# Designs tried in a protein design chat: VHH binders against Putative methanesulfonate monooxygenase ferredoxin reductase subunit (msmD). Part 3

Target 1, 366 residues: Putative methanesulfonate monooxygenase ferredoxin reductase subunit (msmD), of Methylosulfonomonas methylovora (q9x406)
Amino acid sequence: MTSLARADDLAAAPLARENCAVSVETKSGVFGFDCAPGETLLYAGLRHGLTLPHECATGTCGTCRARVMTGEVDVAWEEAPGAARFKRDKGDVLLCQTRAVGDCVLRVPAEVAAKPARHQIPAYRTGLMENIRRLTGDVISFEVALSAPMDFDAGQFVVVEAPGLEGARAYSMVNFTRSADRIELVVKRKPSGGFGDWLFGATAEGAKVKVFGPLGRATFHADEHKNLLMIAGGSGIAGMMSILASAAEADHFRTRKGYLFFGVRTLADGFYLQEFAQRVVEAQGNLEVTLALSHEDPAGADHPDHPGVKLASGMVHEVAGRAMAGRYDDLIAYVAGPPPMVDGALRTLITQGGLSPSAIRYDKFG
Short names: E, the ipSAE of ESMFold2; O, the ipSAE of OpenDDE; V2, 0.75 times the mean of E and O plus 0.25 times the DockQ between their complexes.

## First folded at step 1 (VHH)

Design b01 (framework vhh_7b2m_4)
Fold by ESMFold2-Fast, scan of step 1:
Structure b01 (fold): chain B 366 residues (1-366), chain A 118 residues (1-118)
Amino acid sequence: as target 1 above (366 residues)
Amino acid sequence: EVQLVESGGGLVQAGGSLRLSCAASGSIFSSYAVGWYRQAPGKQRVVVASITSGGSTKYSNSVKGRFTISRDNAKNTVYLQMNSLKPEDTAVYYCAADYYDSSGWEYWGQGTQVTVSS
């Protein structure tokens, strides 16, 4: 389980003697940064502007793998799924689960650079829970009023740690604003799910939470002037809403095409449908939205209550593959959702779509 | 797609032991993470232990050192070995499985009653 460092710990000058100096050897050179007490090496490096490899940032993927060359470290979650194939005896670790015990030297087998814009460097913030709303029987939306504004790119996420709950969880921003004083997040609740259960409880509204971000590299930029393919499963739709908001602000679909495929189990599991219908109207034929139903056959080709939203039967990546045949020109694909869905979509885009890896941006949430 | 059936519950004296089983049917269970939850009357369902598809385990503080979760993928079964049982362990125990969504559980069993008498 991943825990965020306390925001006040990073500001406390009296703890400076317990800070650890970290050196990281990369394919692009050697970089240094300080790691605060209790802080994970991934978050420490990211807030110093280093583009350290990461995807989930919470222990379930293997992307933030590094090797400890010298020094001692403490691993917060030794059994983390992302570390299942690591050579622990040779010093392999997940940076998102690892804390420095003293000064240390790491090796990251990737190109690493400093971020070009300081306002997009991840930082710790506190937040206040507001506007908690049920969107379906098992989907809940909420806003976090931030202690300091956060500038982020459409498609990015944060990690949130709630009082009384074990570990931090990753959620993509639904909204898109420059210098955001609040962020909108969405989560799928199941009975006895930790964070979802807390959100449905009486104590969540007005609660103080810890936030680290923005995170993620699957970002949308309208000035790339590309057609957009968006494939989302479940709560992976959150980042796509942020991309749609950014695209609308830039009037992107006036001259470019967009294709959104949103996978849900049944018609009743669909949400944001009125927002999709409105976006389709505003794009004047240049945006197509399809709700893919994996466990229900649709009664018709269009959503009965939301004109402009198409319906199709099947797994979302298969629906997208069939619909996109011959339509892969000049596009960037965005994929977000659970690992099996993302892996299926990536296979379709590479093998059937012929897309280069540079044209595919994805987020996996474990 | 996946159906979960719990078994092994019953009445036991304080200090005793029980082993719960969660058997899966309908798909390849080895790819799923599995959790054990419990719910006492009038209280919310709370996590007891979980095991990933790779075998990594987590325990709640209230049961750590007393309970052990394990899996046998050849039998499509997950076990919860409960030792040193206390009256406060009395609850309906549920098995849950999740393939896609890490924040929730896709499939739930019907539950098995565990009663610990003093």
Scores: ipSAE 0.000, ipTM 0.119, lowest interface PAE 20.1, mean pLDDT 80

Design b02 (framework vhh_7b2m_4; at its last look DockQ between E and O 0.34; V2 from the best seeds 0.00; counts 0 for: pae E 18.8 > 2)
Fold by OpenDDE, look of step 2:
Structure b02 (fold): chain B 366 residues (1-366), chain A 118 residues (1-118)
Amino acid sequence: as target 1 above (366 residues)
Amino acid sequence: EVQLVESGGGLVQAGGSLRLSCAASGFTFSDYAVGWYRQAPGKQRVVVASITSGGSTKYSNSVKGRFTISRDNAKNTVYLQMNSLKPEDTAVYYCAAEGWDYGSYDYWGQGTQVTVSS
């Protein structure tokens, strides 16, 4: 009975047997780092402290664009959306989807520093999945107990790899604490399955995962002393929760104002409502939270079960635009959610609000 | 006015050598990656060799080991040393300069004919 070696155990033969030397030509100069076998060029560079451009770090946004000048590389996901307009014949690749097969020279058309000025250098960690819970019919919250404490800025995310699942997924931290040994993440279940389906399964609890982070630049800093405008859709609320937590810890709303708009389809799709109510109370009138319902008209101006949470009808970026008319003073805007929502919000903030792009920090979630 | 002017092309016997030159003017040559393309009759234009502003070189598989690209920033010139030429190397050779962005090459020469006889 020849035990059919389950095809799953075919650990993709490491593309390289040894570390590869990578040279990166940037606008700021030339940098070098080692890339481990099977490691993506982006992660390798980032963990060495380089401030390589990136947004999603998972193949969608295209921000980590580079050109391979010399050397052999392997692209893990050829059909990655972020690479759709790339000139492959010229050697264009996504750093987050490309692994070094040999020593290589890359060109990155961006300013790059040898180390982050403010953010932590991302690192690999292991984690255990814990406390998986449903927040709504299609939204799940879970915790990851980390192998080592992680410092991060509110608004950052991590990339998680689960056993048996191909590809990495990016999730924003919901919580905020110094030297976090546990992070809370949120995922919206998609019909296409994958990680969301896995989380709903009985096997996810207690599972060991790989974590890389923290990542992202849409971060909150109390020392900026700005008012906060937050526009979130779906799981994009995760990063906003972290920002609110950090702001609360810093007593930010003692002297600054916060405006949070959370877009959902119906009232029943709302979550973290108790947390919102609490944050509003704690902010003593300086935080406004509005739940925007895109597919339902609210019966009243306030949430019936959570005083302090306002209700409005419409798309979240439209609701925010109306509510914020004449109120765009001395603020930083945070936008997170599905790409169409983010694009709408950006348009509103720039054209109606007159905000500079530098005052807008955003994450697009696929 | 931006100009790229190729020279050094001609007729050569198989196994022979040619050295192409491209003189650039009208832009900051040192800030550009430069390269050589070739277009054979009835075929698409293809990259032969490129060199970055920093001096990193890349070659197509068909010319590896035979062709060498180099640049002299002081002379605003890029060179293609072609050794061990083959009939299949017959083409119009074009010089190009590419800016920092990953678009198409920004500037092109008019080309120089290289003919390799059997």
Scores: ipSAE 0.015, ipTM 0.332, lowest interface PAE 7.7, mean pLDDT 89
Fold by ESMFold2, look of step 2:
Structure b02 (fold): chain B 366 residues (1-366), chain A 118 residues (1-118)
Amino acid sequence: as target 1 above (366 residues)
Amino acid sequence: EVQLVESGGGLVQAGGSLRLSCAASGFTFSDYAVGWYRQAPGKQRVVVASITSGGSTKYSNSVKGRFTISRDNAKNTVYLQMNSLKPEDTAVYYCAAEGWDYGSYDYWGQGTQVTVSS
């Protein structure tokens, strides 16, 4: 008894053989774009400059929710986690997992703009995998040499598709530069994590990958003139590295405070520590960096090899909550990591920190 | 209080025509997209036609060329003109106003029976 807002008795509709006209009705207007054969509705709309809602762009979060009003679509991943609670008999779909079969109209329950100022328009690129390095036993960094330069804001990510692996994976940029010829990404190897396993294999160096981006709306802009709180677990640190690089370029910490909390299990699991120590020195007392150890009690308050990095015991969002008491003045928060950590941090920031939702930008990793 | 009231259903011979109406009250009708859905006994409810708040129309493949959806915002009414009816068009037809928030903004009528005899 699976329900979709499609004709129940029809045979499976074939994928489109030519471009389809797509209309999206949103809270702020009606917009149209062409969707190429095999292209997801999300990517088609984004590359036409529409600010369609998304966070993960890979099927897990549910933010790209839409409802098919007319026309036939193909849902590539029916069991996507982000669609778990959808009213499929009313035509609910994820834009990132849905392709047009013919011309269609969708309703997007969000405010959407076309090519607003400062918007970085995503594009398809290819890239070559280069400079693959193990940072820890389960964390690997790599670079992608892009087929065309990319402009992105700090905090943004790309979606990467490797040859021979099904599905695309979202990774936040570690670096920050304008007109980037290369991007730096980091992956934490997970149990049954196919891309991470592929990166540890002998054939990943020099491999050609597909890249779509830049994506993401949880971005740092120095001209907002805010104190910064950054809370990251695991590979969620990637976007914080980009934010720190952008802040350094703007000399942001000359007049503003920054607080970075990076959660790892043990001291040996820490990475980017030299980079953090250098950023602390550059900030001349206005940046504090704490490595939160969830599975180890540190012997002292300072990292033994990187004295600019503080140590604390506990889960990162709880360490941050204790340390930040009384320090929330004129502050914007960036939170990235596993959903339970992000949810806990959001509650703490709102209830104890008094931050409005508009002062909190976050990315959840599934 | 929001109401959608369908009318115009009934029994018709194959090849005949019917015109369904959906009268809306209790909300800002011009802000809503409206769809016609149908449900045969024991089958899933499916969309057959929709019309945006701005008047753009789309149709399922099973009814394209035979059915026409239209709206009259001044009368708060949506119509479904059903021509060249077939026995497989037999169903309860529902009008639905689709809100921007999928929760509290989804409004459905009680439905009107359409029966097409051979």
Scores: ipSAE 0.000, ipTM 0.160, lowest interface PAE 18.8, mean pLDDT 82
Fold by ESMFold2-Fast, scan of step 1:
Structure b02 (fold): chain B 366 residues (1-366), chain A 118 residues (1-118)
Amino acid sequence: as target 1 above (366 residues)
Amino acid sequence: EVQLVESGGGLVQAGGSLRLSCAASGFTFSDYAVGWYRQAPGKQRVVVASITSGGSTKYSNSVKGRFTISRDNAKNTVYLQMNSLKPEDTAVYYCAAEGWDYGSYDYWGQGTQVTVSS
């Protein structure tokens, strides 16, 4: 095949006979959009240009909470972790897990804009899986060759839906390029085995996937002229790589400071170390990278094989808090990783660092 | 379904020993770090020992030299050998396996009570 089918055509599951009309009541007024058969309400609203609240877009964070006012909906994953604190008896749902059965009216307790000025409107694309490679014993990188170019901001993610596997999975882009024909993603192996097992299977290379994006609001913009603090745990490093690539393109660290703290369990679990060492050299003293080891005490202060990468013992948010004491001036913090790590980092940045919530941008994954 | 089940707790005299076990099911145990945590009356839950997938171990200062963590990947089990027990070791002991990503302990056992009499 020389042309990839559009992903929105592939989303036409026979859950509804035709498109459903959706009305959403927001703090900014009432907006309408059409939801395709089998499509979630979040993705339908986002691709119509509505800035609906979201973080993970895959059921874990709860930010896309809405209330069903009228009409019937189908909830694909009723036990989703993000819905654990919801008042389901009052019609609370996660828009990323909810599909329309017919016309419906929703309420979103947030301000919503119809035409985002900064971000590209999310859209469905098909993609081909390419260049699948293992970075460590449990970390896999892969590329997706897109059916149409995607313009995105550094720090954004996509959701990927693989044939024969249920559910979408969120992955931050590792690369940064304008009008990307290809995106690079990285995944850490999960106990469920589904997606990780598929990635090492004979059918993953060259497989056609559905991609929706770009998504996420934890974005880097060099024109804000801020110092950068980046705190990443495990696979949360993906978006930080994109931020570093964007910062390098803009020569951001010529005049601004950067501090990256990457949490892993042991020295052997570290990856992208050569790229970090190279970025540190290029920044000429204005970028510091620290690998925080939670389950190993380093023999020295510096990585033995990667000059410029510092080593410290402890949980990444605690390591960052100690190293950053007195260094929070003119700074935006980016935090990405599992919810417990992100929550710990947010607490440290607000209580010890004195940062306002508006100066902290974060993504919770897993 | 992912599950962690602790066993081996009980009442013991000061200076005695106990061996705690944590049986894991529903995930590829050998790929994940596992830790033992405890929560004493009136205190927050704290880590006492952890072991990586590769077998590297870490201990809190209060238990170094007295407690030993080990794992048997063939049996999907982690152990905590507790020697020279003190009344201050009295707590509910929890087994936790890291989630799919760094710093995430998504999988917790229900806990097992350890009581050390003076």
Scores: ipSAE 0.000, ipTM 0.347, lowest interface PAE 11.5, mean pLDDT 82
ESMFold2 (binder alone), look of step 2: mean pLDDT 83; pTM 0.828

Design b03 (framework vhh_7b2m_4)
Fold by ESMFold2-Fast, scan of step 1:
Structure b03 (fold): chain B 366 residues (1-366), chain A 118 residues (1-118)
Amino acid sequence: as target 1 above (366 residues)
Amino acid sequence: EVQLVESGGGLVQAGGSLRLSCAASGSTFSINAVGWYRQAPGKQRVVVASISSGGSTKYSNSVKGRFTISRDNAKNTVYLQMNSLKPEDTAVYYCAAEYDFWSGYDYWGQGTQVTVSS
């Protein structure tokens, strides 16, 4: 096991079989929690109610940066993309990739609160894989029947650990239901993707998985009374579906505008199109949905099979930027997708849209 | 206003040596840990060596055994002794100091050019 920081004595300790005591120094004080054997420090802190910073919770974003002050830790994924710019030589780690070998002291450069026991505190649940459906040639939807209900906010995600596959994978909930007995998730197949390949195989239906969540801070709340801009690429659409479901339940688009831009390569790669068409009808003119085609020119301005779903040519963040010119008032933007798309969208929203960073909520996946 | 100033760069032949200095000027130096970084044209900025407030050192694999980082707390200066220089060591060298972990911000020097001829 790779260790970035060690105990004062240099004796290598085996990975702990007992719980480790963790102390975390934050801008708002010092908090303690126990970390189970093999558990990452991020998940341990979160399930104890600490509002530790995180975005992807799976190694790609870098938001869960912390410093190991004392104690030995094991970093499961040394080359994780989120740690590329960290001071790893000075003890900086990603809490989502770091396990305690013994008692340790961490520093987190953020205000952290100890959250009382509430519905949205992350917890481990087991789940059963059900209703696995192919939506396109490379997109699969599935449901997980949970061992205990999960209360979550629209836009949140879970991490899933599948039997026989190393590591956790983050997926935003597609549905929105308080006290959910089931969650719906969607995956776009990627080259050499272990979880995607497992789902496209024959053994996933009925399989038992481990689920940790809810996670994520890019959440929708109808009582903010804001217009919504949603920019999604690929499987990033999942969280937007949850936001749309929550907005519909709250009748949000009765008085507020919504704009959804969904980026895919070609018309054949589009999915959830019937759901978009239905949401547009229900919003009575206050919701616009555009499918942005990066590798195909549309034959017309509207989807031929789904009236109400608009078509445009180009990269989704550029399509959104052009369409949204002059329309950024009283708005919160939600952005989800692969890092290059999210970075492009953030640049457009801040520089061309004039949005404050506080009005932009995003998730990077991959 | 803390300003980090690098010095000691220049042109040297392969196999030669240079000593870089990173000095703090302005207000009281409150730097905990300091690192040396380098950036060649068209490449990402990468860490070369680092030193903690207590003097513990770490080195990248590309310079281990050839470069030595040290500090003089009385002078608020960090040094990088570069021996057995190679053409691939050619880069702008920066010192970076973590002023305040809680803010996540670093103070960066302006950089000093090191050119190693073959």
Scores: ipSAE 0.000, ipTM 0.186, lowest interface PAE 17.1, mean pLDDT 80

Design b04 (framework vhh_7b2m_4)
Fold by ESMFold2-Fast, scan of step 1:
Structure b04 (fold): chain B 366 residues (1-366), chain A 118 residues (1-118)
Amino acid sequence: as target 1 above (366 residues)
Amino acid sequence: EVQLVESGGGLVQAGGSLRLSCAASGFTFSSYDVGWYRQAPGKQRVVVASIYSGGSTKYSNSVKGRFTISRDNAKNTVYLQMNSLKPEDTAVYYCAADLGYSYGEDYWGQGTQVTVSS
């Protein structure tokens, strides 16, 4: 077993401290870190450089499942969908919804690494809401001006806490820069979405928010020299825009192929179309972009106002499966969207594409 | 029926070697991560070595360089080769399997006793 690892700042803590000492037992050994009052155990572990399992980081998936072995904890969202089948009497929790109220020992049934060289360590920043824009009837773009630069990898996301709203919400970065003073995020309005409603309110522009990140393992690295398949539904397109920006900076499509499939309900629901058309021209035939319409039959094969964007009818993972038949060589697939779409895409990539799990990178947003 | 059955334990002199085997049945063994645990009298059960479904391995510091874990998916068997045995290696050795996202191990063997004389 690996020797107990501990965060440097915990060792320097004064005798009377407000932080809780956390020990986590994993398949790769035992690690230690400190958790601040009101902080979730997932964010505490991540900011200390531990690669704790997570997908949504906001309670809707089950990936950050852990067991509290000893100590007392507080669960912020007891009925979180990701915990629906957990054995609470045995200490089962979602780390993204759980706060320490004293020193505790956790068990995470997964491999965990400490401070890996290829990963940016998440941290808290404050930010100011700027440039809130409506892109479609139900899609809003906004920027956050950060209190300190954030170095992130293309495809990563942050969680945002807005004043007056409980809980954090996950959004992938749309832009890409190597020391970001600002990040661009996009959200699709939902019938029960408090954050979407807040963005239309008078108090959102210029509001101070709390940001934690960067998060996510579905990252693009141009030095892997792979062809790219990108499958996105709704606001899942955000991370793909970041990947496209990173690929452009590295001139990746000079020698590699890219295939982007973006699922929307109707032609009117499409956005970023001008940017897609521009990227297609820039890639000189090595990038294909297809808008998949699930609730409308297109009048032609190409978007009437954006000649670089192809149109197809159907669910995005099915459209991608048909178009990609025989084209899976030397390829990494990136998938982002709501869980049913991601699950459908993963099935297609594994069953039809024969891709190994290591060649598929995904994020589920609920 | 799901089973893990350990074998190969016994009494051995310090400096000697033993090879433990764990035979699995009743589940898709190749998909599971498998670990060898040990528990000495009056001590907690601790992980000794792990082999993941992808074939990568991990060892506790106390056995690294002396023990080797391996698997044969065609035979649904995992092995622990124990070399340069010490009296402090005396324990009941358990085979355990899980999918990496279950609480603790999904399946446990009954254990096999290893006793190292000084």
Scores: ipSAE 0.000, ipTM 0.123, lowest interface PAE 15.3, mean pLDDT 82

Design b05 (framework vhh_7b2m_4)
Fold by ESMFold2-Fast, scan of step 1:
Structure b05 (fold): chain B 366 residues (1-366), chain A 117 residues (1-117)
Amino acid sequence: as target 1 above (366 residues)
Amino acid sequence: EVQLVESGGGLVQAGGSLRLSCAASGSIFDDYAVGWYRQAPGKQRVVVASITSGGSTKYSNSVKGRFTISRDNAKNTVYLQMNSLKPEDTAVYYCARGYSSGWYEYWGQGTQVTVSS
């Protein structure tokens, strides 16, 4: 057997020897923060309490777009999907892929606020991998024991860096608890995914990882007293589980309606089905859960092993659109999944549902 | 049914060329990024090249100037043109479709590339 690299053996030299001073010009004024050697500008600004625009925080969306006005920066992934329309010759960058080489000035074309101390400010934590469990043949649940408690909102995610693997990966929290000593995450493995393959190996249990968060703005708050629509594709279900847990703790479905649509390829690809069935029972008719099958026709309207979980054929956003016709009253929609699914859902919710953008909360990641 | 199929691998002499193809069912590539990865025996899988839905490309340092990734959305196919091949390029090559670096939903079964010296 070849010896694997330990976390300590993977330490890289910093891009700069000391912290860089960063100034950011926004619609709300000018803010300053320090960026540590090798740190991305997005994470640096966020941990200083600035509400810098972001969605995926890993290079695939365009929401953290900014312009470098002065100073030298290093772009780790210049051809990131989120940067496809950028004017790179004019200094356009994705803050989640950009590191400071020296002091610099940025322009962010958005309103930015400094978070009060009582809000959840993203921070770095060390984590230990624990309780790695297979949910299906290709789905793994795992917990990360945090070096310091994290207070997060239901629907938020973290980015995780594993030893020996390139890049950070975004995972929504599955659990919900205030001041969390542990977070639960879930990943769907494909035959050649580096992180998934590592998780299915024996060496992942007890491994030390780097965690940054909480991140994301698609958050649930029971005190808004709204009906909930949840549309999730693939791993996007993780954040919806957190929302359901928060709603249950607040007894939200005693007086409000909930509609969850979970898209998978086939019946065999479904997971969390027992939990969905239990949540439906607890909500006493006020929560409906539908598993949307994109590559299989269901034999009946209900899951054969989990009564209360409905089945439908089609792409999840199309299934949701058909089922929700006439049912958009007093509702906030939560959408999580790949960009095309999210964009399709947004179109349906705005044009067919008549929802304002402020009533739609979404995360775009794969 | 979503499937990715790699083709074009084989045995080639050092300095030679191969063109790999990755074909998908349906319109799977229309709105997605596609990456090429490779895995040598006993090693973890590493990224080789990627292309976004808009056509922007990225290459690993080991292949810059030698490999070219391209897409043909009408054929729902992504290509990897490999020139000036070296014995160290010997690996199983995989294509993957997804939205972000290191986060891919669908993977092919791989195609073997062997470069003799």
Scores: ipSAE 0.000, ipTM 0.114, lowest interface PAE 19.7, mean pLDDT 80

Design b06 (framework vhh_7b2m_4)
Fold by ESMFold2-Fast, scan of step 1:
Structure b06 (fold): chain B 366 residues (1-366), chain A 117 residues (1-117)
Amino acid sequence: as target 1 above (366 residues)
Amino acid sequence: EVQLVESGGGLVQAGGSLRLSCAASGFTVSDYYVGWYRQAPGKQRVVVASISSGGDTKYSNSVKGRFTISRDNAKNTVYLQMNSLKPEDTAVYYCTAEWSGYDYEYWGQGTQVTVSS
């Protein structure tokens, strides 16, 4: 999870007082949509049903790269890490950080569909902060009671804007329900993280927030009938919890295998351990959960307080690579965590596992 | 850090040859799908050749038999050998690498190829 103090997806540009007409040239044709004052081009396109490329949707990755062909735009966060390789003089922008100040024409170097395959179109909702709970010394869980139900796929995320804090933050849903009245999110506090600091304070409970979603393409679908590999570091576990909940609802592990590897520094940094133990029992031998400790050697192979949760020493992607040798058949891999972990996992899955990129679904954050 | 840099474009007479290079940094290019695209002025970008992580190659009908895509793993570079060039091949050529299977992560800046008659 990354906190972005400079992003503000609802701030209006000084010259944009009415909706702007946007045309986007893509590999699959030309599409049009309206952009509201203060709305970023990514969110405007997504809520009109266009499958615009994105991963973080908050400025830290380069996936929502586009080029402004004509028209004037305003970039909310010019120093965004995802834009470091872009040529601004040629009109390169991140759609998640860019607002229209008039009608404009964009070029997106990707195939784009006019309607998502699963038809879960992102939308704006308001939410009420509830049930804020501390899970560890630096991990906090919370729920958002939504103004209108949200359909989402397991593994998807939302962006949240808190009152008094500049910018939007991306968080994967922990729960899974169709037509959800509430979403559960989890955050790991980072030094200088405004949203995390606000959540650990006294004023967050009962506060109104703005929510945009669902977002993300790293989604689980039980009807694909695949074995699941899940590799998560830190708060990247959030989306994996949603996948596990969806798999349980579909009784997926009755006939398919699941392998979850959760990386933390020490045994004390582990969370959701009781839920993992319960899921392992319910899966009747078809789900394995391993907690990978990067900074501690475990005293035994199993968690002392949570039967069914295995322990291993090492970086989570290396632990997964060793454990998964010979077990990549009929598999989709889900990977979530900080860039070094995700990059390491992708290398292992492609070179050792022989997986194609299309069989690997990932989220990078931090 | 991930970057793709195209090179090898230029002006060539019809019937001539050029070899384009796509140099990758920050990742191992042989692990990924790599595509060569071209865009003529006022036209949509179209794929001309691709190579998968497994080494399988595909070509558009307009270039099949004339263009060859290959990799040099030691140099972390993908090549497009273009033979029997035609004026219709005139375009800016781009390389791209696909990581998620759903979107194209990055594009190079492009290299201009001009074929005169």
Scores: ipSAE 0.000, ipTM 0.132, lowest interface PAE 16.6, mean pLDDT 80

